# Designs tried in a protein design chat: VHH binders against F-box protein At4g00755. Part 26

Target 1, 377 residues: F-box protein At4g00755, of Arabidopsis thaliana (Mouse-ear cress) (q8lg03)
Amino acid sequence: MDFVNNLDTDTSLSILSCLDDPSDIVRASAVSRSWRQFVVKYSLSKNLCLKLFHQLSNVDHIIETSNDRNGESSEAGSSSLMDTRLLEKEHRAFALLARGCMSSPIESCIADAIRASSTDNYPVESILNTLEKRDRIGRTPSYWSSTGQHKTTVPESLLYKLIGDLCLITEVSIHPFQAYFQRGHPIYSSHYVRFRLGHEKDNSPHYNNSQDKKGEPGKSSIESNYVWTYTSQEFSMAQENRLQSFQLPEPVLCIGGYLLVEFLGRVQTQEMDGQYYICVSHVKVEGRSLAKSFRVENVDDNGKFGLKVLSYNDPKKMEEMDAEAGQDMDAEAGQSQLRNLEQLLNLLHRHPLDVVDYVWPDESDDEYAESEDEAEP
Key: E = the ipSAE of ESMFold2; O = the ipSAE of ESMFold2 at other seeds; V2 = 0.75 times the mean of E and O plus 0.25 times the DockQ between their complexes.

## First folded at step 9 (VHH; framework vhh_8fcz_2)

Design r6 (from r1 with S57T T106E; at its last look DockQ between E and O 0.71; V2 from the best seeds 0.00; counts 0 for: pae O 4.2 > 2, grease 25.8 > 24.2)
Fold by ESMFold2, look of step 9:
Structure r6 (fold): chain B 377 residues (1-377), chain A 119 residues (1-119)
Amino acid sequence: as target 1 above (377 residues)
Amino acid sequence: QVQLVESGGGLVQPGGSLRLSCAASGFTFSSHAMNWVRQPPGKGLEWVSGISWSGGTTTYADSVEGRFTIIRDNDKKMVYLQMTSLKTEDTAVYYCARYPDYWGTEHYEGQGTQVTVSS
């Protein structure tokens, strides 16, 4: 069915602009050739993704691999043909992004612990210990510790690298460390925690030997080398020996793959020296990784970058194929089309606009789709 | 610029009540946790109470728990401290504060409001 043929442009834009779910626009484009052309022409998938994830405004261009598409060998000879090919390329990329944000499985997203703003007894009490759920290895404690401070206002931070250049982050979990070997079994939490997501300023070598060091005073090198495109609200931490989970108010797209965990407000002193410490045994980050679908390339000094598409396969299907070594499947194409039609009908019911005429499929020039003779209200 | 303006202090007898107010401006108030700290005569600052960005979680120093209540209104950009069962030990200048965003260079606090508990 082709509802766009019965609607003018302003009415169609009004209906489609009310979609808040990025995958709904992708599904609308699969209903018919007319809907697909409309969505592509007005960049609806791109614009909705930008509305939801402002970080995507830094995408300068889309890079496709010839291995997946075989369409990269064309030379554009006119500006109208080049414009059409650009719009179709953008639509394919942002449609894949929308699908990945909705259907990729939730998983742990930390790949590596990079540095802390301070570390007591480095490297024994370093950030690396936070990657595992344990608070000891045999009889040896396993935790990160800040250096001591006499003032409660001195913050601390932990920097992590994520598993991919594009991750949709939903939740961060932190386990404060209880010093079971100290009198009173104190817990070294902070009053608050805050999260930042972002990227490195520059991928060229900027060696300043910025690894955390015991006792080094002054400004953290973390601030000088990273750009934070998202900063969370300040969540309260309990002084309790348990994994504490912090759901972000909305899922956040991290482009460039770095997470900063900031601890604000020191609570607990160590009895022997009277100084305040913050200690953490575990940090976990959960989200949807798009690492198998996308990579960030060619970051410039203004923060603009190319978005490289690695594979147009369904991210959910790619995960299954990696586990099973590549099984072939045909049934999902039919289910996707039915799901897209169902979603479009639900969209039209949500708006107070009646379109009573149907556009019957009369002929399909679309090599990839054939129309049916069915009628549906 | 960040501005925190405290008010509502005064002289009160032991066992009495006061409500402190803090008006905030110059920053995204609803994204930050807010705190009350106090400075007793001749002593350093001590943390009294805190409230999460949404107001969903409140915390208190042991010395005031059960007697003080922290409240925020994100629409009005206000933080309050309702104090009851006041003791002479509560005598201090009370400050509204948020923690600094960066390592150790600033502490955001207003001018404070004096609370004096005396018979």
Scores: ipSAE 0.424, ipTM 0.803, lowest interface PAE 3.1, mean pLDDT 76
Fold by ESMFold2 at other seeds, look of step 9:
Structure r6 (fold): chain B 377 residues (1-377), chain A 119 residues (1-119)
Amino acid sequence: as target 1 above (377 residues)
Amino acid sequence: QVQLVESGGGLVQPGGSLRLSCAASGFTFSSHAMNWVRQPPGKGLEWVSGISWSGGTTTYADSVEGRFTIIRDNDKKMVYLQMTSLKTEDTAVYYCARYPDYWGTEHYEGQGTQVTVSS
């Protein structure tokens, strides 16, 4: 049954705009051909993504590879047909993006360690050691060390490349290094840590075609070559030899694939020289990578970019989302949600203005809000 | 234009109490950790206390732990240092400070407020 055709446009937009889960919009578009046409016509997938991740407002256009859309072309002569083709292309891309942001597995998102702001005993104590989970390999210590400083206010930073141009980052974890071979076994943590996410500033062929020198100190290169579109709050770091996890207040969509970890406030001196150091044995970044589905192209000075779709294929996720196939538990959950939506739409059809608060049941969704707030140690 | 203005210093006897205040403006106060540092007569700056962006974590130098309490009010953009059981060694100019960005050109601190502990 086609409930969207039974409602006026304003009521349908109000109902569908209350869908907060991208999977629900994709499922709604699978209910009937008229629901799909409505979702495409009013850009509901795109608008939901923009609502969830404001960084996507910088997308200028969608780029599809020729092997993903064989025979698709720009045609002159029909403005209405060209508009429909553009809206369909945007729907496909943003629906895929929404599925990836909600359902891609949480994984480690660091691809490479690029640069530290300083490195003691370069290259032995370089940023590359932070990719190793252990603080020693055999009998050899594994850590990055800053140079020494007499002032506690001189910060340090570590720069990493992420596994893809679009990653939804949720958590950064830092393991400070304890110098087990020094008297007193000091821990070289900082007072605070802060995270920045962003992209390379320079899109020149020379810079894009070069492999950066890994592990070389160079704060001026970091400042001049990168644009940071997200900067976290300053988290307190404990002077403890353990992996310390810093949950971002909300998941952040990193466009361009770079992470900067900043260490603020030196705490521990080395007895031999009386200087302050910061040392880290491991850095881990967790999130949902969209690298298999998307690439970012043509980033301009204003941060606008083209979103290139590499593949629409996700057979496992597509099967799990397909309510028409099999007896999968995920399919049963999706069918229950569709029945609930049908009941709500019927209620709104009869009483369109009386149920606005009912359509947004934040108080009934305690498990989502409480799962973020249920830690009670 | 970052501005930090300290107040509440003064002369107090050993064992006494003072509460220092710091009014902040010109930056997103609620996203930054805040600190108190002090400069005793004829000495360099030393870190006294820090508080995370949310106020959920506080830290103290060993010499003041148990005697000083750092507090912040993000709505009023204020940081406080409640000082009790003051000692003559606590005599210093006290500064409210935030750490600079790595690419920042200036150390962000106020003019300071004098605390003098003497009989």
Scores: ipSAE 0.336, ipTM 0.756, lowest interface PAE 4.2, mean pLDDT 76
ESMFold2 (binder alone), look of step 9: mean pLDDT 83; pTM 0.857

## First folded at step 10 (VHH)

Design s1 (from r5 with S57T T106E; framework vhh_8fcz_2; at its last look DockQ between E and O 0.01; V2 from the best seeds 0.00; counts 0 for: pae O 17.5 > 2, placed apart)
Fold by ESMFold2 at other seeds, look of step 10:
Structure s1 (fold): chain B 377 residues (1-377), chain A 119 residues (1-119)
Amino acid sequence: as target 1 above (377 residues)
Amino acid sequence: QVQLVESGGGLVQPGGSLRLSCAASGFTFSSYAMNWVRQPPGKGLEWVSGISWSGGTTTYADSVEGRFTIIRDNDKKMVYLQMTSLKTEDTAVYYCARYPDHWGTEHYEGQGTQVTVSS
């Protein structure tokens, strides 16, 4: 008898644990039913997603609609069978999430401009003007302006709603405004910019939305209504009339769909009053939206939430994967696993799938710091 | 306890060189941009130079561009200002600084280091 016909569980798990890209785990689960069973049983998709996007640790439960389940029963007579169904539900949700985070098209992710920390000549010079690329409509200027300040240290911020509750944000771009109608054509940039991503407080049904009603923009509404789960480093902003792009050191999964752009350090005075202003003609955020597939429900006081799956993009593809994984062939399973793994390893060896997916933010940050430090000694 | 400690100032002839240092502690240094500001005799504070969190982007006031170089070392939590071709108008107390945000109540700057350019 040929013992090489069988690949044991420990060897299969060791091989699969070498995959650290969610797309590779999703591909492995699609190649054979036996490999899918291992990925599901050991929660490899969920665990890798949690490693890559720590914000997902706040997912409390997965919510699916019965229509998208093809009529599958959620009732089982055995606790072991219920455990299997729970693991399969988690696998489907996190596999879809991983695909969206790696494969969805890059798009502009701002849905609405909410408010600014201050606005000169409200509402004419309001945050709404930043949604479009243009700096004028005919002869009328189009930009947001802060109020004036005598000190350079007073910050400003702009608050935006994203197109979905789950967006993987990669880049924010900002166009400072040049006052072409003022003597000297000054540019009202800031020294630095910083980004925060987060969610609205108190998503319960009793939450009072009157704080979001029409009114003067203000710092207190931003402070009292939002929780920021990600805060970026402070990027330098040039005093230049161009769209300036700020690549986040790592892609960031925004839960809850809000972006705050902070401007730190005032640069330019207005000649008429001698006060410092910050003015912006355009803000753009790019990322991968998961809005078609997911919603975030019931964010509690601890930041825990339900992840609702709205639709699997291809139910036939998911059913095909389930049918392949449902074959049970002890001896053939060992041969099939080896053959499928050899195909996957051979493909990975020849064709790296995505080099940027293997780059960690700390390594990129260290590369910048190391280059600067080597020039210093 | 945020601390910024400047050093390296002194008396220098016009055309000379000097290197200022700033040691930072009490905060996550690598997340913040850092700045040099100066106060000439009898004048207010003026911004001199800034450096992004990673050190990848540096900025300079027009009066010092081409003569001063800002450098940071995130491992040692240090920021430096290499000054060359010094002029008498560069005479000032030099401070290392970072800016506050909306939730911070303090602008952080050190005690300063005196640079005097005189013959």
Scores: ipSAE 0.484, ipTM 0.833, lowest interface PAE 2.6, mean pLDDT 76
Fold by ESMFold2, look of step 10:
Structure s1 (fold): chain B 377 residues (1-377), chain A 119 residues (1-119)
Amino acid sequence: as target 1 above (377 residues)
Amino acid sequence: QVQLVESGGGLVQPGGSLRLSCAASGFTFSSYAMNWVRQPPGKGLEWVSGISWSGGTTTYADSVEGRFTIIRDNDKKMVYLQMTSLKTEDTAVYYCARYPDHWGTEHYEGQGTQVTVSS
């Protein structure tokens, strides 16, 4: 109970509740011990993270590196001490998650290509070819091809495993294949593309997730094996031989590490059989991987999971050494926190109703994309 | 559950203009790309135009490029096709549609709207 004074409690809640960025709450907690205690007591880091990334509502518990032996205590048996310890653990984990979501490097997030909904001339024209930037290896073409269809309305999909089971995805890029060896050099794109992010129903990603899976005969693999927690809007795709980038409207936190790319609406027929095909030479997925800091464990039948913290080191600083390291770190960090706090104070004037919504976070779905400033009960 | 209702068709002279409307209901309209598809007399369906979920990207078949404009209004859940410089070859029943994914269907079950270009 180490607040500056009781006079600032309502003002402090108003100021911090206006933040759009979970990492700003964490930075504000470094201003003083009373502000840190305030952020921890009211779960501000956790609640803002949950508001921005609804998938985190499925976090059942936090597991730390010293997990089983740290979690139980023989202290005086006070429930107030256990509550404080639980709040501190949650704060540490969600503060780290906020830093990772804002500061981890942007990188390619595909670890493996798993399967396609159909493949012509398997395995030569398989999904594995989409992992490489090129459309040929010497004189041999390199691309994935669907099977042919007489109808334009038959969709296709490509399934990928991401580099970790906790990734913040920002952009997917797709390069349609131009059949340079066919008359007219046709391009086999689709009218639209849609992205889904999710997890495997079995959730045993450790040593079998990068391998082809052998399903039982007659089972629908996609419907029976995966849960999609995010589905994007339908983006238009051009009939152009170039890498086409599709920025997600908001970054999406993928828990469980699977991406499905759906192709909607066939455009191009192959001359010799008159059937429609979709062919892709490259797929790239960009985002921030949190795999160095977190692991997802023990997903249950309700979709709840444990969030295991592997390291509290800043993922940004672990990747590459910086020339400014050490000598000016405290001054630069303090100036950054003051800039963030100044931005927070300016937000109070701009969106006063967001302060009320944040203090009462149990309201409806995603409120941050648009304010409900006209409501008056 | 999904409903797409077309209107605004009619008889028009070559070189004339029409605006088709499509009212959508029963789904999250702003998440889906929308299309116009037409069926000329005695022929199969052909794709005419498409518009991305946000309206930021529009596409057209070669035969209508420069003459037709697709527009959407996500607030009103409407798609429009502004048709100008109409030709007799544009005579068809026009349908508003969305493409199926693994979980849905392209829907043009309604009657569509008839456009007839004739002198």
Scores: ipSAE 0.566, ipTM 0.862, lowest interface PAE 1.9, mean pLDDT 75
ESMFold2 (binder alone), look of step 10: mean pLDDT 83; pTM 0.847
ESMFold2, look of step 11: ipSAE 0.391; ipTM 0.792
ESMFold2 (binder alone), look of step 11: mean pLDDT 83; pTM 0.854
ESMFold2 at other seeds, look of step 11: ipSAE 0.000; ipTM 0.116

Design s2 (from r5, 15 letters changed; framework vhh_etentamig_d1; at its last look DockQ between E and O 0.71; V2 from the best seeds 0.00; counts 0 for: pae E 4.0 > 2)
Fold by ESMFold2, look of step 10:
Structure s2 (fold): chain B 377 residues (1-377), chain A 119 residues (1-119)
Amino acid sequence: as target 1 above (377 residues)
Amino acid sequence: EVQLLESGGGLVQPGGSLRLSCAASGFTFSSYAMNWVRQAPGKGPEWVSGISWSGGSTTYADSVKGRFTISRDNSKNTLYLQMNSLRAEDTAVYYCARYPDHWGTTHYRGQGTLVTVSS
């Protein structure tokens, strides 16, 4: 029946400590009031989450919205009552976090392409093109290009904003660009790729106001405005025209919502100028975004942050509510389509004499076939 | 302090074999891809071979495919290059190398080990 009441504390802790899944601790807390009080009193949900994601030790405080019936009271009671309210708040937040990490769907997590370390022919070949799966729209190629370099050792990077500032990341996928319009159809991959996850620095007073155009070259702003709390191993990248998937050795909880993709080792020269380039047609990041349940409030210089709970609704129920509300919660898809249209309009504005046969994304098949058999030297 | 120390070079006749080693310290070796680069007298650097952090993926320049084998032992922080069927054009100083990070300006390589292929 209610084994907590029938067992001593050490035995109950030993039994509950064998639960490795945060959801099992949450379910145990729902069995009875005495079980819930035990889980809350000994912080079992929080401690299991910290075991899984030690970065959560940097949570300095938990912030609840006024609309979610938080336990805050102006008439302070005894010290024991305040301790109970704090433990209840922690339990609710970490139980929600555990459910999000276990039950949220695995989806693409990129919200926005921010900037590249360099961009050839800006804005036509900017990082914004990497959000599009197709390597061409009509006859117009869609890819990001670095500037050229004579040295193979000059790296490049692409910076992305994730959907929300709390995401569990499992996999990054990259599609190198094959220049189908050049002799030999060269592929502009790199030898290796590496991923970093992190957050913006709080002490960048005008960073948000200084960046009007996404994807502008800005190597110094990437280096100086971000803190990277996770860095992956260096993965080999094949010189192949396909989406290449790089599974992280274990899922990584990103605090702050930024991803940097680093490209190491240039491989392919462009025939016209003999310089090495890196070109990418698509970047995809897969994971579980907790954006509907949480926000990260201002990460300080020591890495401490506030964990703001936006809603205690089940993440799956939030998804259902978003579908019923429609357009407000599908802004990510609409923003990507708008971005693609803006890129096309910018191209047509910049090159009005080069009208292309544009097929709207996902509206029809490509009516023009490319030739694979160009002359090769 | 990142340190890479190559060894195993020497004089060998055409058709012979050598095994190069590179001892690594001062960084988490198992997190980084590693490469061999060579520089022949009077010529620029040439990438020879690369190996992923785990050792699960290897790549080779066309000039050495089928003759050279790159490997690593992450428990010993050591990179290897087995060179077989050596030719006179393989004569070079061979460097063990790690590409620089985007935020790192330092290109990491060792002092090199000389391989001379001569009758």
Scores: ipSAE 0.376, ipTM 0.790, lowest interface PAE 4.0, mean pLDDT 77
Fold by ESMFold2 at other seeds, look of step 10:
Structure s2 (fold): chain B 377 residues (1-377), chain A 119 residues (1-119)
Amino acid sequence: as target 1 above (377 residues)
Amino acid sequence: EVQLLESGGGLVQPGGSLRLSCAASGFTFSSYAMNWVRQAPGKGPEWVSGISWSGGSTTYADSVKGRFTISRDNSKNTLYLQMNSLRAEDTAVYYCARYPDHWGTTHYRGQGTLVTVSS
């Protein structure tokens, strides 16, 4: 009997369950082949990802690009081997997801502007203008405008599609519009802003932006067509002509690729009609896109979906790491694994797990500076 | 059920001070921005001040800037308004309020607390 195989499973689970950082799970799997097999067998990568990103609870199954060949295989006599294949498939997918959440570059994540809850002078003052960084192009102002309202409490919203089905969102930035062509140069901000992330409902009806032309809020159609798996707290907006950045308290994994920006509390009236408006010149969202590695497929009516892995990014390196970690599983392997476990425990004690959770844009050396000149139409 | 209960109003001389409180229940107070709104007799409602969910950002109407301070204690689910250098024009019923979100149509506020500034 191998010394490693006599290690108490409950003790190993207790120790590894204290890991809250995906990178620590990867480091633990490099300790030995026995520890990698343990991580796979008990789904530690999957469970950590679910702990960090509750939205992943809706993943029903993993789809690999190469699974077509595997689907042709006869499976009549290999149920235990099938279980092992499923656990390894899950481990590879969730380990890849964890690495993407740590190492993908910070970038602008909006692909398209979809709909506003209302739009004055549609299509000229539409949501599409919020993708332009500048508040004017030539002599033409560039901003979205709500319709006017006599009540300050009527909210507005802007709906965007993200660049991929799987994005880790860290920050949303909004530039209120200052009407430089009006007396007094008023700024049409709101008192608060809130963000929702989610996905389109399966079988949702296809609607154009016809509600924007009527000036009616589109809140009921948005509510009926989308599922929001994350809703932020309500952030204050300043009535100031600048890009205002709202860092989420923790990075949020958006599955399905939609962002809703809600504006709460109207501040500024237009002098000519006395009505309150909300106008925005730019919306920017930053995060880590996992679109090169993943897609979301077959979202059902319950919100469950398949997670398709497009590329494993450096599978040769992962194979080499597994082989090196799995050298010599005899008595010396057990002693080496204990020493490596002690090293890992010492590392975890020296660095709080919550402090080493992600490569945060604000904590990176120069990642924000490298992305400062990106623009979206 | 969302409940907001204002207190701390009363009669005060010009130049005096009052501290208003608002006890919140029935919702996750620490997720919402909160506001003070006032309504003087015979006039429409006027937004006074707002504070973000964390308390890290505050805003004020020009008429009260420098005299009023909004704050919150999320551990006690309580919103505060410290009112200094009170003027007769500050006489109003003061409400603590939460704007409706995009999904809801209900504007939440309490019953109000009366502040009267007179000699």
Scores: ipSAE 0.510, ipTM 0.853, lowest interface PAE 2.7, mean pLDDT 76
ESMFold2 (binder alone), look of step 10: mean pLDDT 84; pTM 0.853

